# Ledger of designs, part 1: VHH binders against Growth hormone-regulated TBC protein 1 (Grtp1)

All scores and structures are predictions.

Target 1, 359 residues: Growth hormone-regulated TBC protein 1 (Grtp1), of Mus musculus (Mouse) (q9d3n8)
Amino acid sequence: MDPAERAQAARARVPRIDPYGFERPEDFDYAAYEEFFSTYLVILTKRAIKWSKLLKGNGGVRKSVTVKRYVRKGIPLEHRARVWMAVSGAQARMDQSPGYYHRLLEGESSSSLDEAIRTDLNRTFPDNVMFRKTADPCLQKTLYNVLLAYGLHNPDVGYCQCCAQKPGSSAGLRSSLTGMNFIAGYLILITKNEEESFWLLDALVGRILPDYYSPAMLGLKTDQEVLAELVRMKLPAVAALMDGHGVLWTLLVSRWFICLFVDILPVETVLRIWDCLFNEGSKIIFRVALTLIKQHQEFILEASSIPDICDKFKQITKGDFVTECHAFMQKIFSEPGSLSMTTITRLRKSCRAALQAQS
Positions, changes and structure headers below are counted from each chain's first letter, unless a header gives other numbers; antibody chains aren't numbered by Kabat.
F, E and O are the ipSAE of ESMFold2-Fast, ESMFold2 and OpenDDE, as the mean of both directions, binder to target and target to binder. V2 is 0.75 times the mean of E and O plus 0.25 times the DockQ between their complexes.
Where letters were taken out, [cut] stands.
The coordinates of atoms that the task and the answers printed are left out; those that the model quotes come from them. Centres of patches stay.

## First folded at step 4 (VHH; from d8 with S57Y S105F E107K H109D)

Design g25
Fold by OpenDDE, look of step 7:
Structure g25 (fold): chain B 359 residues (1-359), chain A 121 residues (1-121)
Amino acid sequence: as target 1 above (359 residues)
Amino acid sequence: QVQLQESGGGLVQAGGSLRLSCTTSGRTFSDYAFSWFRQAPGEEREFVGAISWSGSYTDYADSVKGRFTISRDNAKNTFYLQMNSLKTEDTAVYYCAALEYYGDFPKYDYWGQGTQVTVSS
């Protein structure tokens, strides 16, 4: 079959709206996707059978070597929410706090929080049919509730500080909410449960990613610097390029981190990353980032200016490498090499101290 | 609609070999990924192996890895399960299946009627 014919055929077979409600872009390569999916479908089938057997035998999902291995190979969609809830500890917290979520929603919210959330709603997944105001059920409403509840739950996140600050300081609240709406949106898509989404959000923001969404965003800034150090260690040529041009890593990777790759990488790839993120923790973010950079090192090194570097970092988040999520996930566990929590912890400590000294 | 028909089943001694075939009576054989399943008496249906659309990727259950091989012939609208070093535990009804849908969790939409494979000691 002629490549053109194949492309046309694929376009006819592959739905314009993906399984998660996102409209595919106009320049979407249907043929490439079809090829990928034909392979991935086989993998998913096998994984579904394996997970089914695992879940039937043990009455529950507990962290283990087996679960770790299975998670790295992917969690089937039908089990994804359940497994996330279990391995993240969100289920346990939910079980220990009956009615807590609903009580949060019954509370009084500040006008500033409400406005901030509503602003975020309007920009969250405009290309997703399930987040439209006319959708039934309307996930935008669900998203509002989850974000509201979380803003009330965690006062250390930028949402709550807006309640105490004068109406004019809206800038800090906006920064803290950036990214969280996207994360919550994906959680909602996967769990199809408002309360579970809240508790998973709590797991991510409150435990896995400490201080990412505080007003100062010190945790986020720290981890970006940690990545810079890791790149210096593992990819010295790239580090030299960045240093030579005086490029701040925050310009390149801030969205990667704050959005946990939502709207940056393909949906399925992000979900595979999140599978591991919930099970293994924030180390996964560094593995992903390092893998992206390492895979495209030669391409990146061709950059001749800061704008060019920025453009290249955008480009490396696109294409077949990131679309082929199974192969991609194999790479994140091999390409970066050793990455111990001891090393990460050490770097976090040093980088945080440096940031604080500069402030 | 794709119709699938298995053939090649039968009685074989342990250590022997058998080749199953699945013939499809539909258009666009090349558009489908295919899988083999098996079901022993009193057991649940289990995955045996699969082959991608292009034939470039195959995957197998751990229990059959190294012994079973799946291939496809697009010209014949047929895909195969070569079973070597057969064991008594391989005794089952073997089913072929085709994958078509891109929407939700992967489901096999088309199944064969099955062919009996019996491995004697």
Scores: ipSAE 0.174, ipTM 0.661, lowest interface PAE 2.0, mean pLDDT 90
Fold by ESMFold2, look of step 7:
Structure g25 (fold): chain B 359 residues (1-359), chain A 121 residues (1-121)
Amino acid sequence: as target 1 above (359 residues)
Amino acid sequence: QVQLQESGGGLVQAGGSLRLSCTTSGRTFSDYAFSWFRQAPGEEREFVGAISWSGSYTDYADSVKGRFTISRDNAKNTFYLQMNSLKTEDTAVYYCAALEYYGDFPKYDYWGQGTQVTVSS
């Protein structure tokens, strides 16, 4: 079959709405997706059988070498929420806190917090049919509740009153820049459970990525500098390019880290990354970033200016390399080479100290 | 709906070969990914191998890898399991299964009636 005939046939077979409720963009490559999905479906079939046996035999999910291997190879959608809750510690936290989430919702919110969240609801997934006001059920209320509860639970990092009280503050914009609404939205789409989404959000933004979402964002800034140092160690030609132009890494990768790749990488790829993030922690973010940069090193090195570098970093998050999520995930565990938590901890200590000396 | 029919089973000596066929009727053959499963008496059904709708990807159980191959012929609405170097442990009822291209992940919606394969020593 001709490429044009294959594209037309694929467009007739592939639904306009993806399995997660997102409308496909106008320029979506239906033929490429069909090829990817046909391969991925077969892979997931084998994984589903293995996961079903694991879940029956143990009666539950606990961290182990076997679970780590299974998570890296893919969690079928029907088990994803259960596995995330187990390996992240969110299930244990929820079990220790009976009624806590609902008591947060019974509290009174400030008008500024309420307005900030409602502003972000309009910006959160306008291309998802389940988040539209006309949907039944509409997930905007669920998203509102999760964000409200988290803001009350952790006022330093969530939708807190202090952000709205500052003269001339952009509380709605600041909330969008932190990415919490996008993270919570994905959690809701996967769990279809308001309280589980709250506890998973707590696991990510409160424990796995500490101090990413505080006003100072010291953890986020530290990890962007850690990436810079890792690139200097592992990809010296890229580091030389960045140094030569005086490029700040926050300009290139801030959304990668703060949004956990939501709206940067394809949905299924993001979910595969989050599978490993919940189980193995923040090291996964560095593995993903290094893999993207290493794979496209020659392309990045063609850059001749800061705007050109920025454009290339936007482009490396697109295309078949990231769409084919199974192969992509295999590469994040091979391409970066050795990357120990000992090394990351050492770099975090050094980079954090340097940032604090500047402030 | 699609109906699946296995054929090609029978009795064969250890070390021999058999080729199983699974023919579809009803909807277009290219709408489905296909898999082979097998079940020995008193055992649970086990995965043997699978082939993508395009034929570009195959996967196999470790116990048969290197001995079995799966292929498809869209013109004949048929997919195949070539079984070489057969062992007595391969004795089972073999089932073909089809998954709708955009059905629930990962769920086989349609199954054949099965064909007996017996490997004698």
Scores: ipSAE 0.012, ipTM 0.515, lowest interface PAE 8.2, mean pLDDT 83

## First folded at step 8 (VHH; from k1, 20 letters changed)

Design m3
Fold by ESMFold2, look of step 10:
Structure m3 (fold): chain B 359 residues (1-359), chain A 121 residues (1-121)
Amino acid sequence: as target 1 above (359 residues)
Amino acid sequence: EVQLLESGGGLVQPGGSLRLSCAASGFTFSDYAMSWVRQAPGKGPEWVSAISWSGSYTDYADSVKGRFTISRDNSKNTLYLQMNSLRAEDTAVYYCAKLEYSGDFPKYDYRGQGTLVTVSS
């Protein structure tokens, strides 16, 4: 079949709505997708068989070197929720907290919390058929409940619209609310379970990424500076470019960190990153960021102005390098080299101290 | 109507070779990834190998890697399995399967009778 005939056939065979409920864009390359998916289906067939054998043995899933290797190679969608719950510790917290989530929902919300959530709700995934008012079931109520419960569970994170009146390039309350709603939305799409989504959100927001979503966002700001230091250590030419133009890393990467790549990278790639994030923790974010920058180092170094640098950082999150998610995930564990939590912890300590000294 | 017809099985000595074929009809063969599955006497099905629709990517069960080669000829609507260095453990009925598009989890459809491979001295 010639390319034009194959493109027409692919448009007829590939659904306009992806498996997660998202509408494909008008410029979506259906033929390229079908070619990629055929390859990925072969990869997933082997993974599914290996996972089925693992999950039938020894009861439930627990952290191990074997599970780490399997997670890095991909969790089949049908097992994703179960594995995420197990390796993140969310299952254990849910088991220790019978009835807690539902008791949070029985509590009275403040009018400001309710208003902040409903604002985010209206903007969450307009291109997803499951979040439209015509859907049955419509996931907007589920998203409202998860966000409400989490705001009541962790008041330091909570929603407040008053901070939305103070815009800036720093991650603010508006950005925190937006990131959390996208994260919760993905969790709901994968788990199809309100309470599990709440505990997975707690694993991310409350434990894996502490102090990312508080009003001061000190953890988020710290980790953006940690990335800057890692780039100085591993990619000094890029660091020199940034320093030469006086570019702040928060301008380039804030959404990468606060949204955990939601709406930055393709859905399959985000889910593969999250597979590893739930098992291995926050170092995965740095591995992804360093891999994106390293792969496109020559392209980034062509920049001649701050707007040009910003544009290049938007472009490096698109294209085949990130769409071919299996190859991409292999790269994040080879291209950055050694990156231990010990190194990250040391850098967090020094970067946090520097940020606090600047205030 | 989807039809898959396996052939090429038979009796072979250990260390020998066989080439299996699967003739496909009733669908556009070149649009689907394909797989081989085998079932030994008294055992459940075991995945053997899979190939992307263009043939650009292949993968194998660990038990056959390096000895078996999956291939396809889209102009003839035919899937192949070249089996070298055969062992007694490879004795099974071999089925070909069309991999279905459904999210990221495949379904197997081996609608033929399969082809018997017996490895015995």
Scores: ipSAE 0.091, ipTM 0.630, lowest interface PAE 6.0, mean pLDDT 84
Fold by OpenDDE, look of step 8:
Structure m3 (fold): chain B 359 residues (1-359), chain A 121 residues (1-121)
Amino acid sequence: as target 1 above (359 residues)
Amino acid sequence: EVQLLESGGGLVQPGGSLRLSCAASGFTFSDYAMSWVRQAPGKGPEWVSAISWSGSYTDYADSVKGRFTISRDNSKNTLYLQMNSLRAEDTAVYYCAKLEYSGDFPKYDYRGQGTLVTVSS
């Protein structure tokens, strides 16, 4: 078949709306996607069988070497929510707190929190048909509830501080909130359960990630500096480029971190990342970032200005490398090399101290 | 109408070899990943192997890995399964299946009648 004919045929066969409700862009390469998916479907088939066997044998999913291996190879969609709940500890917390989520929703919320959430709702996945106001069920309503509950649950998150601070400081709070709504949105898409989404959000924001979403965003800033140090260690040429131009890493990677790659990488790739994130923790974020940079090191090193560097960092998040999620995930565990939590913890401590000394 | 016609089954001794074929019609064969599944007497269906549309990627059940080889000829609309070092436990009816993406994966489209493979001394 002529490549053009194949492209046309692929466009006819691949739905414009993906399985998660997102509208594909006008320049979407349907042929490339179909090719990718054909391969990935084979992988998913085997993974589905393996997970099915694993889940039938044990009343519950527990962290183990086997589970770790399986998670790295991907969790089938039908099991993804269940496995996330189990490996993150969200299920245990939910079980220990019966009715807690509903009680949160019954509580009185501040007008400021409500307004902040509603503002974010309007910006969350405008290209997703399930988040439209006219959708049935309307996931926007679900998103509102999850964010409301979490804002009430964790007052240290920027959503709650909007309740305490005067109307004028709204700009900084808006930036911190911009990532959580996307995360919650993906959780809702996968779990199709409001309460589970809440507890998974709690797992991510409350336990896996440091204080990314606090007003000061100190945890986020810290981890960006940690990435910078890791790049110095592992990719010294890139580090030299960044230092030579005086580029702040926050300009390049802040959205990667705060959104956990939502809307940065393809949906399936993000979900594969999250599989590992829930199971192995925040080190996965660094592996992903380092892999992206390392894979495109030569391309990045061609940059001649700060705007050029910024553009290149946008471009490395696109294309076949990131679309082929299975190969990508193999790379994140090989390309960065050794990356222990001990190292990350050490770097976090030193970077955080440095940031605090500068403030 | 989608048609899958399996052939090549038969009686073989342990350690022997067989090559199965599946002739596909009624759809654009080269656009779809394909799979072999088998069903032994008294047992449920078991996935055996799958191959991407171009044949660039293949995968196997652990039980057959290293012994079976899946391949395809898109010009002939034919799927193959080379089975080497056959064992008694490989005795089953083998089916050719089309893999589809319909938002829920994996989806198997079983249209063949299957071919019987009997491994016995």
Scores: ipSAE 0.444, ipTM 0.777, lowest interface PAE 1.5, mean pLDDT 91

## First folded at step 10 (VHH)

Design n1 (from m3 with F105R)
Fold by OpenDDE, look of step 10:
Structure n1 (fold): chain B 359 residues (1-359), chain A 121 residues (1-121)
Amino acid sequence: as target 1 above (359 residues)
Amino acid sequence: EVQLLESGGGLVQPGGSLRLSCAASGFTFSDYAMSWVRQAPGKGPEWVSAISWSGSYTDYADSVKGRFTISRDNSKNTLYLQMNSLRAEDTAVYYCAKLEYSGDRPKYDYRGQGTLVTVSS
């Protein structure tokens, strides 16, 4: 079959709306997707069988070497919510707090919190048919509830006005809020349950990630500096380029971190990342970032200006490398090499101290 | 209408070999991943192997890995399963299936009669 014919046929066969409700872009390569999906379907087949067997035998999912291995190979969609709940500890917290989520929703919210959330709702996944106001069920409502509950649950997050906005931090706060709504949105898409989504959000924002979403966003800034240090260690040529141009890493990777790659990488790739994120923790974020940079090191090193660097960092988040989620995930565990939590913790401590000294 | 016609089954001694074939019609064979599924007497269906549309990627159940080889000829609309080192536990009716994805899990579309493989001394 002529490549053009194949492309046309693929476009006719592949739905415009993906399984998660997202409209595919106009320039979507349907043929490439079909090729990818055919391979991935084979992988998913075996994974489904393996997970089914695992889940039937133990009555529950517990962290283990086996679970770690299986998670790295991907969690089938049908089990993803359950596994996320289990490995993140969200299930345990939910079980220990019966009715807590509903009580949060029954509480009084500030007008500022309400307004902030509503503003974000309108910006959350405009290309997703399930988040449209006319959708039934309307996931915007669900998203509102989840974000409201979390804002009440954790007042240290940027949604709560009670956090004294230092003058000038308005840009950071806005960016922080924008990230959380996307995260919550994906959680909702996977769990199809408000309460579970809330507890998973709590796991991510409250336990797995440092203070990414605080008004000062100190945790986020810290981790960006940690990435910079890791790049210096592992990719010295790239580090030299960045330093030579005086590029701030926040300009390049802030969205990667605050959105946990939502709307940055393909949906399935993000979900695979999240599989590991819930199970192994925040080190996964660095592995992903380092892998993206390392894979495209030569391309990045061709940059001759800050705008060019920025453009290249956008480009490396697109294409076959990131679409091939299974191969990509294999790379994140091989390409960066050793990356221990001890190292990350050490770097976080030093970077945080440095940032505080500059303020 | 999708048609899948399995053949190549028979009686074989332990350690023997068989090659199964599946003739596909009623759909564009080259556009779909394909799978072999087997069902032993008194047991439920068991996935055996799968292959991508181009044949570039294959996977196997652990029970048959290293012994079975799945392949396809898209020009002939035919799926194959080479079975080596057959064991008594491989005794089953083997079905060819078109792989599909419903959005949450892989699905097997197999409508053929299957082909019986009996491994016995």
Scores: ipSAE 0.782, ipTM 0.924, lowest interface PAE 0.6, mean pLDDT 93
Fold by ESMFold2, look of step 11:
Order: sequence, then structure tokens, then C-alpha cells
Structure n1 (fold): chain B 359 residues (1-359), chain A 121 residues (1-121)
Amino acid sequence: as target 1 above (359 residues)
Amino acid sequence: EVQLLESGGGLVQPGGSLRLSCAASGFTFSDYAMSWVRQAPGKGPEWVSAISWSGSYTDYADSVKGRFTISRDNSKNTLYLQMNSLRAEDTAVYYCAKLEYSGDRPKYDYRGQGTLVTVSS
């Protein structure tokens, strides 16, 4: 079929608004999406059947080697919220805390927390029809409630005015700099439940991603250095390029880590990554990052300047390699090789100590 | 109007082979992934196999993997199921279905009367 005819036919068949409420961009490749989705629908069909059988019987989800294998192959959207709640421990925390979320909402926020949240609302998913102020219902109120409750739940994340009070400081330490608004927004879109979204946010921000969202962001900075060390171990030519130019990894990958790939990778791929993130923890972020870098190693090595390296790191998050999410997810478990939490814990300890020695 | 006409069923001995066909009309066949579903006597529907719109990707229920092959000919608007090494438990009415997605789960659109496959010694 002629490419122009295929593009016109695909545009007629593929909705302008995706299943999650996002308006597709002007340059969206509808024909490529149809090709991807026809294949993915076959995959989803088998996954739905396999998960239906798994969820029968006892009716609950329990961590196991079988559940880990099923999660790596993808959680059907119809079951995603339930499985995330179970494997992350969020369901257990919610069950142990009756009324807690609602009591947080009855609390009074500071003016700085309220202002930070409202700033985040205005820039969270403007391309999503459910987050527009004209939507009915509008998810901005839901997002406000989840962020408010979390800021009150974890004050170290929600309240920081130290830099705002310094004369000449250019940086605020508001929650808008942490990426939690994007994470909470995705959780709301998938769960369609405020309280579940709150407890899943707590699982990510409070447990899985240690110290990412405090004012110092020491855990985030540590994990970016851990990635640097993993690249030295596994992809030495790339490490040599970075060292030769003196590139700070935070310049290249900070958004990958702090936003958990939201607005970096396609929605379907982000959700598949999050499936594994909730079940297996933060090592998944390193598997994704290493896979992106390894797949595009020759392209990255063509770089001759810091701006060129930055441009290449933006470009490697696009294209068929990341759009074809099932194949991509298979590669994150083969391409990086062995990567244990023991190794990550050791590297975190070393990198954190080095960062603290510099201050 | 979507129309699906299954054929090729019959009586066969265990270990034998059959080739099912499904003639499609009333929609652009090459725009849709397709599936085979079967229903044994006294049982509910069971998914058998599916194939992407171009035929580039296929998958099968565990019970038939390695024995059945799904294929399609978009120039003839026809879906096929080659069934080898047939067993008594393969006895069922076989339906072809247009695959669709509801936004959170796959849906089967099957409208034919099916074709009976009986495997008996």
C-alpha cells in the first residue's frame, strides 16, 4: 500500500485521543501505531487469558516466581491497578490505615505547599482531555487531593522554603521540581481512584525510590552516579566518551529517574516498565537506562561535544525500539546482563559516600 | 455488516489433520487482527489462536501450541487454521472472530455458526 494512502487510512481508524486521554501530537505516525497495535493486540489477547486463569481460584495476587514472570510479560490494563496495589505493598498499607488518606485531606496545607501544587496542576498533562479545566469530571481536583495528601503525609517532600528565602537564589525547592505531579497523574489515569493512587505514590516515592524527592535529592543524585558506574562496568566505550568530555550524568538522565520515564517513553512502554518497577523495585530503572544506552551505543559514540551528547540522549528515547514495548521489555532483562540488588546496594553506598565527601 | 463463514470441519481420527477456513466479508479484512475460538460440548468458549493484520505475528493457546498453525490470505479475505496431531480434546465447534480492543481488554466479534470438528477413534 502507498505510504500516503496508508497514513490517511490509519488516521481515519486510529482515534485522535489515545485510550489514556492524551491528544496525539501533530507529527504522530498513525500508520506505525496501527502496525504496532495489531501485533500488540495478539499479545494482549494471550496475556488476558493467562492472567484470567492466574487470578481465578484464590482471587488474590501474591508475589511469586510465576507472578514475576507474568508481570514481566505485561499486566492487562483491566487488572493493572489491582496487581500494582498487590505487588507493591500499597494494598497492605491501605488496609492497615483505614481513614488515614481522608484525614490527611481534612488537614490544612501551608500556603507554600498549596501554591506548589497549583503550579504543578497548571503544567500537568495539558495535552490530556481529562486534565483540562473544561473537562467534566476534571482530574485536576483529583490530582490536587493526591498531591496535597502526600505532601502532608511526607513533610520532607512537601515543605521546603530554604532556598526561596536566600537572597539571589534562582532555585525553588517546591514539589514541582521533583516530578511527583507526573507520576501521580499517571497513577490516577490507571487506577481512577484517589486513595489507591495515594498509596501507590507512597510505594514509589516513600519506599521504592529512596530519598529521590527530598530537598537534597541525595538518593536521585546517588542513583545517577550508580548508573555512571554501571556504564563503566558494562559499556566502557560510552564511559570513556563521557569522562573525556566531563559530562555530568544528571544532565543526561535526570528526567528518566525523577519522572520514571513519563513523557520520555511512549505511554504503553512506561506502563510496562512500571509493572516491573512495582514488583521488582528500583533496579528496573537501571535495566531500562542501560538497555537504551547499549542499543544506541554506536550512535552515542559519534558525539563530539557536550550539546551533541545531550541531543543523542534525547533521541535514543524515541523510535520503534521503544514504541514496540513487548520487545523492548524482553531486552531490558537480557541486554544489561546480571544486575542484582546486592550490586546496586554496594554501588549506592560507595556513590553516596563520594557525593557527601564533595560537600 | 460483518459476516464470517467457517468451513472445513468434519470427523477425523486421533493423530489426523484438518484445515479450517473462514471467509470474511462486510469489513476490510486486512485492517484487523483475527482469532479462532472453540467451544466443546457443554463447555464455555476457549481461545485457540490469534494473528495480526499482516500475518507477521501469531500466538496460540498452550493446549494447541506446536500442533495448530493460524494463517491468513488478505487477497482472499480468508483466515485459516491448520490442525495437526488432533486429539479427542480438540473436539469442538470452531469459530473465527474479528479481534477488537475495548480500551482495557480484547473483545471477540464472532458471528458465524462455526464448523464442527469431531476427533474420535
Scores: ipSAE 0.771, ipTM 0.935, lowest interface PAE 0.8, mean pLDDT 87

Design n5 (from m3 with F105K K107T Y110S)
Fold by OpenDDE, look of step 10:
Structure n5 (fold): chain B 359 residues (1-359), chain A 121 residues (1-121)
Amino acid sequence: as target 1 above (359 residues)
Amino acid sequence: EVQLLESGGGLVQPGGSLRLSCAASGFTFSDYAMSWVRQAPGKGPEWVSAISWSGSYTDYADSVKGRFTISRDNSKNTLYLQMNSLRAEDTAVYYCAKLEYSGDKPTYDSRGQGTLVTVSS
């Protein structure tokens, strides 16, 4: 079959709306996707069988070497919510707090919180048919409840309309978008359960991630500096480029971190990342970032200006490398090399101290 | 109508080899990943192997890994399973199945009448 014919045939076979409700872009390569998916389907088949056996034998999912290995190879969609709930500790917390979520929703919310959430709702996944106001069921309502509950649960989380302030030299660029709405949206898509989504959000924002979403976003800023240090250690040429141009990492990777790669990487790739994120913790974010940079190091090093650098960092989040989620996930565990939580913790401490000293 | 016709089964001694074939018709064979599944007497269906549409990627159950080889010829609309070092536990009816993704999991329910493989001394 002629490549053109194949492309046309693929376009006819592959739905415009993906299984998660997202509309595929106009420039979507259906043929490439079909090829990818055919391979991935084989992988998923074996994974489904393996997980089924694991779940039947143990009566539950517990952290283990086996589970870690299986999670790195991907959690089947049918089991993903259950496994996330288990390995993150969200299930245990939910079980220990019966009715807590509903009580939160019955509580009084501030007008400011309500307004902030509603603002976020309007900009959350406009390309997803299930989040449209006309959708039935309307996941936007679910998203509102989850975000409201969490805002009440964790008052330290600032639903601040992050004003895109131009990067001033000292204050760093504040991301204009709170990534929490996107995170919650994906959780809702996977769990199809409002309360579970809340508890998983609690796991991510409250336990796995540092204070990414506080008004000061100090945890986010810290981790971006940690990435910079890791890049200096592992990718010195890239570090030299960044330093030479005086590029702030926040301009490049803030959205990666705050959105946990939602809307940055393909949906399936993000889900695979999240599989590991729930199980292994925040170090996964650094592995992903380092892998993206390392894989495209030569390309990045061709940059001749700050805008060019920014553009290249956008480009490296697209294409076959990130679409091939299984191979990509293998790379995140090999390409960055050793990355211990001890190292990360140390760097976080030092970077945080430095940031606080500057403020 | 989708048709899958398995052949190549028979009686073989332990350590022996067989090559199964599946002739596919009623659909564009080259557009689909394919799978072999087997069912032993008194047991449920067991996935054995799968292959991508182009044949570029293959995977196997742990029980057959290193012994079985799945392949396909899209020009002939035929799926193959080379089975080496056969064991008594490989005794089963083998089915060819079309792989699809339905809902939230892969499915391989579309299969033919199967071909019987008996491994016995």
Scores: ipSAE 0.838, ipTM 0.945, lowest interface PAE 0.6, mean pLDDT 93
Fold by ESMFold2, look of step 10:
Structure n5 (fold): chain B 359 residues (1-359), chain A 121 residues (1-121)
Amino acid sequence: as target 1 above (359 residues)
Amino acid sequence: EVQLLESGGGLVQPGGSLRLSCAASGFTFSDYAMSWVRQAPGKGPEWVSAISWSGSYTDYADSVKGRFTISRDNSKNTLYLQMNSLRAEDTAVYYCAKLEYSGDKPTYDSRGQGTLVTVSS
């Protein structure tokens, strides 16, 4: 078939709204998507059958080597919320805390917290039909409630306009720039449940990624330095390029870490990463980052300036390598080589100490 | 109207082979992934195998992997299942199905009338 005729036919067949509610852009390659999805649908079919058998057993979903293997191969969308709740510990926390989420919503909020959240709502997922004010139901109210409850639950992370008066930056804007609104939005899309979304957000912000979203963001800064060190160990040519230009890693990767790849990688790929993140923890972020850099090492090394490096790092998050999420996820467990929590913990200790010495 | 017509079933001895065919019409066959599903007497349906639209990717239920081979000929609008080393537990009505994605899960509800495979001494 003529490629132009195939592209026109694909556009007529593929829905304009993806399964998660996002409008496809006007330049979306519908023909490439159909080729990808025909393969992925076969993969999803076997996964759905295997997971249905696992979930039907009286053992339920509990951490095990079997569950880890299944999670790495992908959680079917129909089961994703249940499995995330189980493997992250969010279900257990919710079961131990009857009424707590709703009592937070009855608490007194400041006008500055309310205004900061409403500002984030206006820019969260304008391309998602479920987040528009005209939607029925509209998920903006759900997002407001989850963010409000989390801000009251953890005031050191919450939206506070008084911190917005810092010289050279603002904590209120930094809260909106931390990506919690995007993270909560994805959680709401998957769970369709306010309280579950709140507890999953707490699993990420409170346990898996400690000190990422506090005012000092010391955990986030530490992990960016850990990535720099891992690149020196595993990809020395890239490290030499960065050192030669004096590039700060935060310019390149901050949104990868802050937003957990939301709006950086395709939705299905982000969800596959999060499947593993909820089960295996923060080492997954390093595996994803190293895989992106290693796959595109030759392309990155062509850069001749800081703007070139920045542009290349934006480009490596696009294209078939990341769109073909099943193959991509297989690569994150092979391409970085060995990467133990022992190694990460050691690097975190040294990098954190160095950052604290610098103040 | 989508039409799927399975054929090639019959009686076979354990260890034997059969080749099932499925003639497709009423839709553009080469635009869709396809699947085989079977249902043993008195039991629920069981997914057997699936194939991408071009044939470039295939997968199988664990119970048949290594013994069954799914294939397709898009020029003839035909899906095939080569079944080797047949066992008594393979006795079932075999359906071909159009593989689709419905909201949050794959579906294979668009099926033909089926063809009976009996594996018996």
Scores: ipSAE 0.752, ipTM 0.932, lowest interface PAE 1.0, mean pLDDT 88

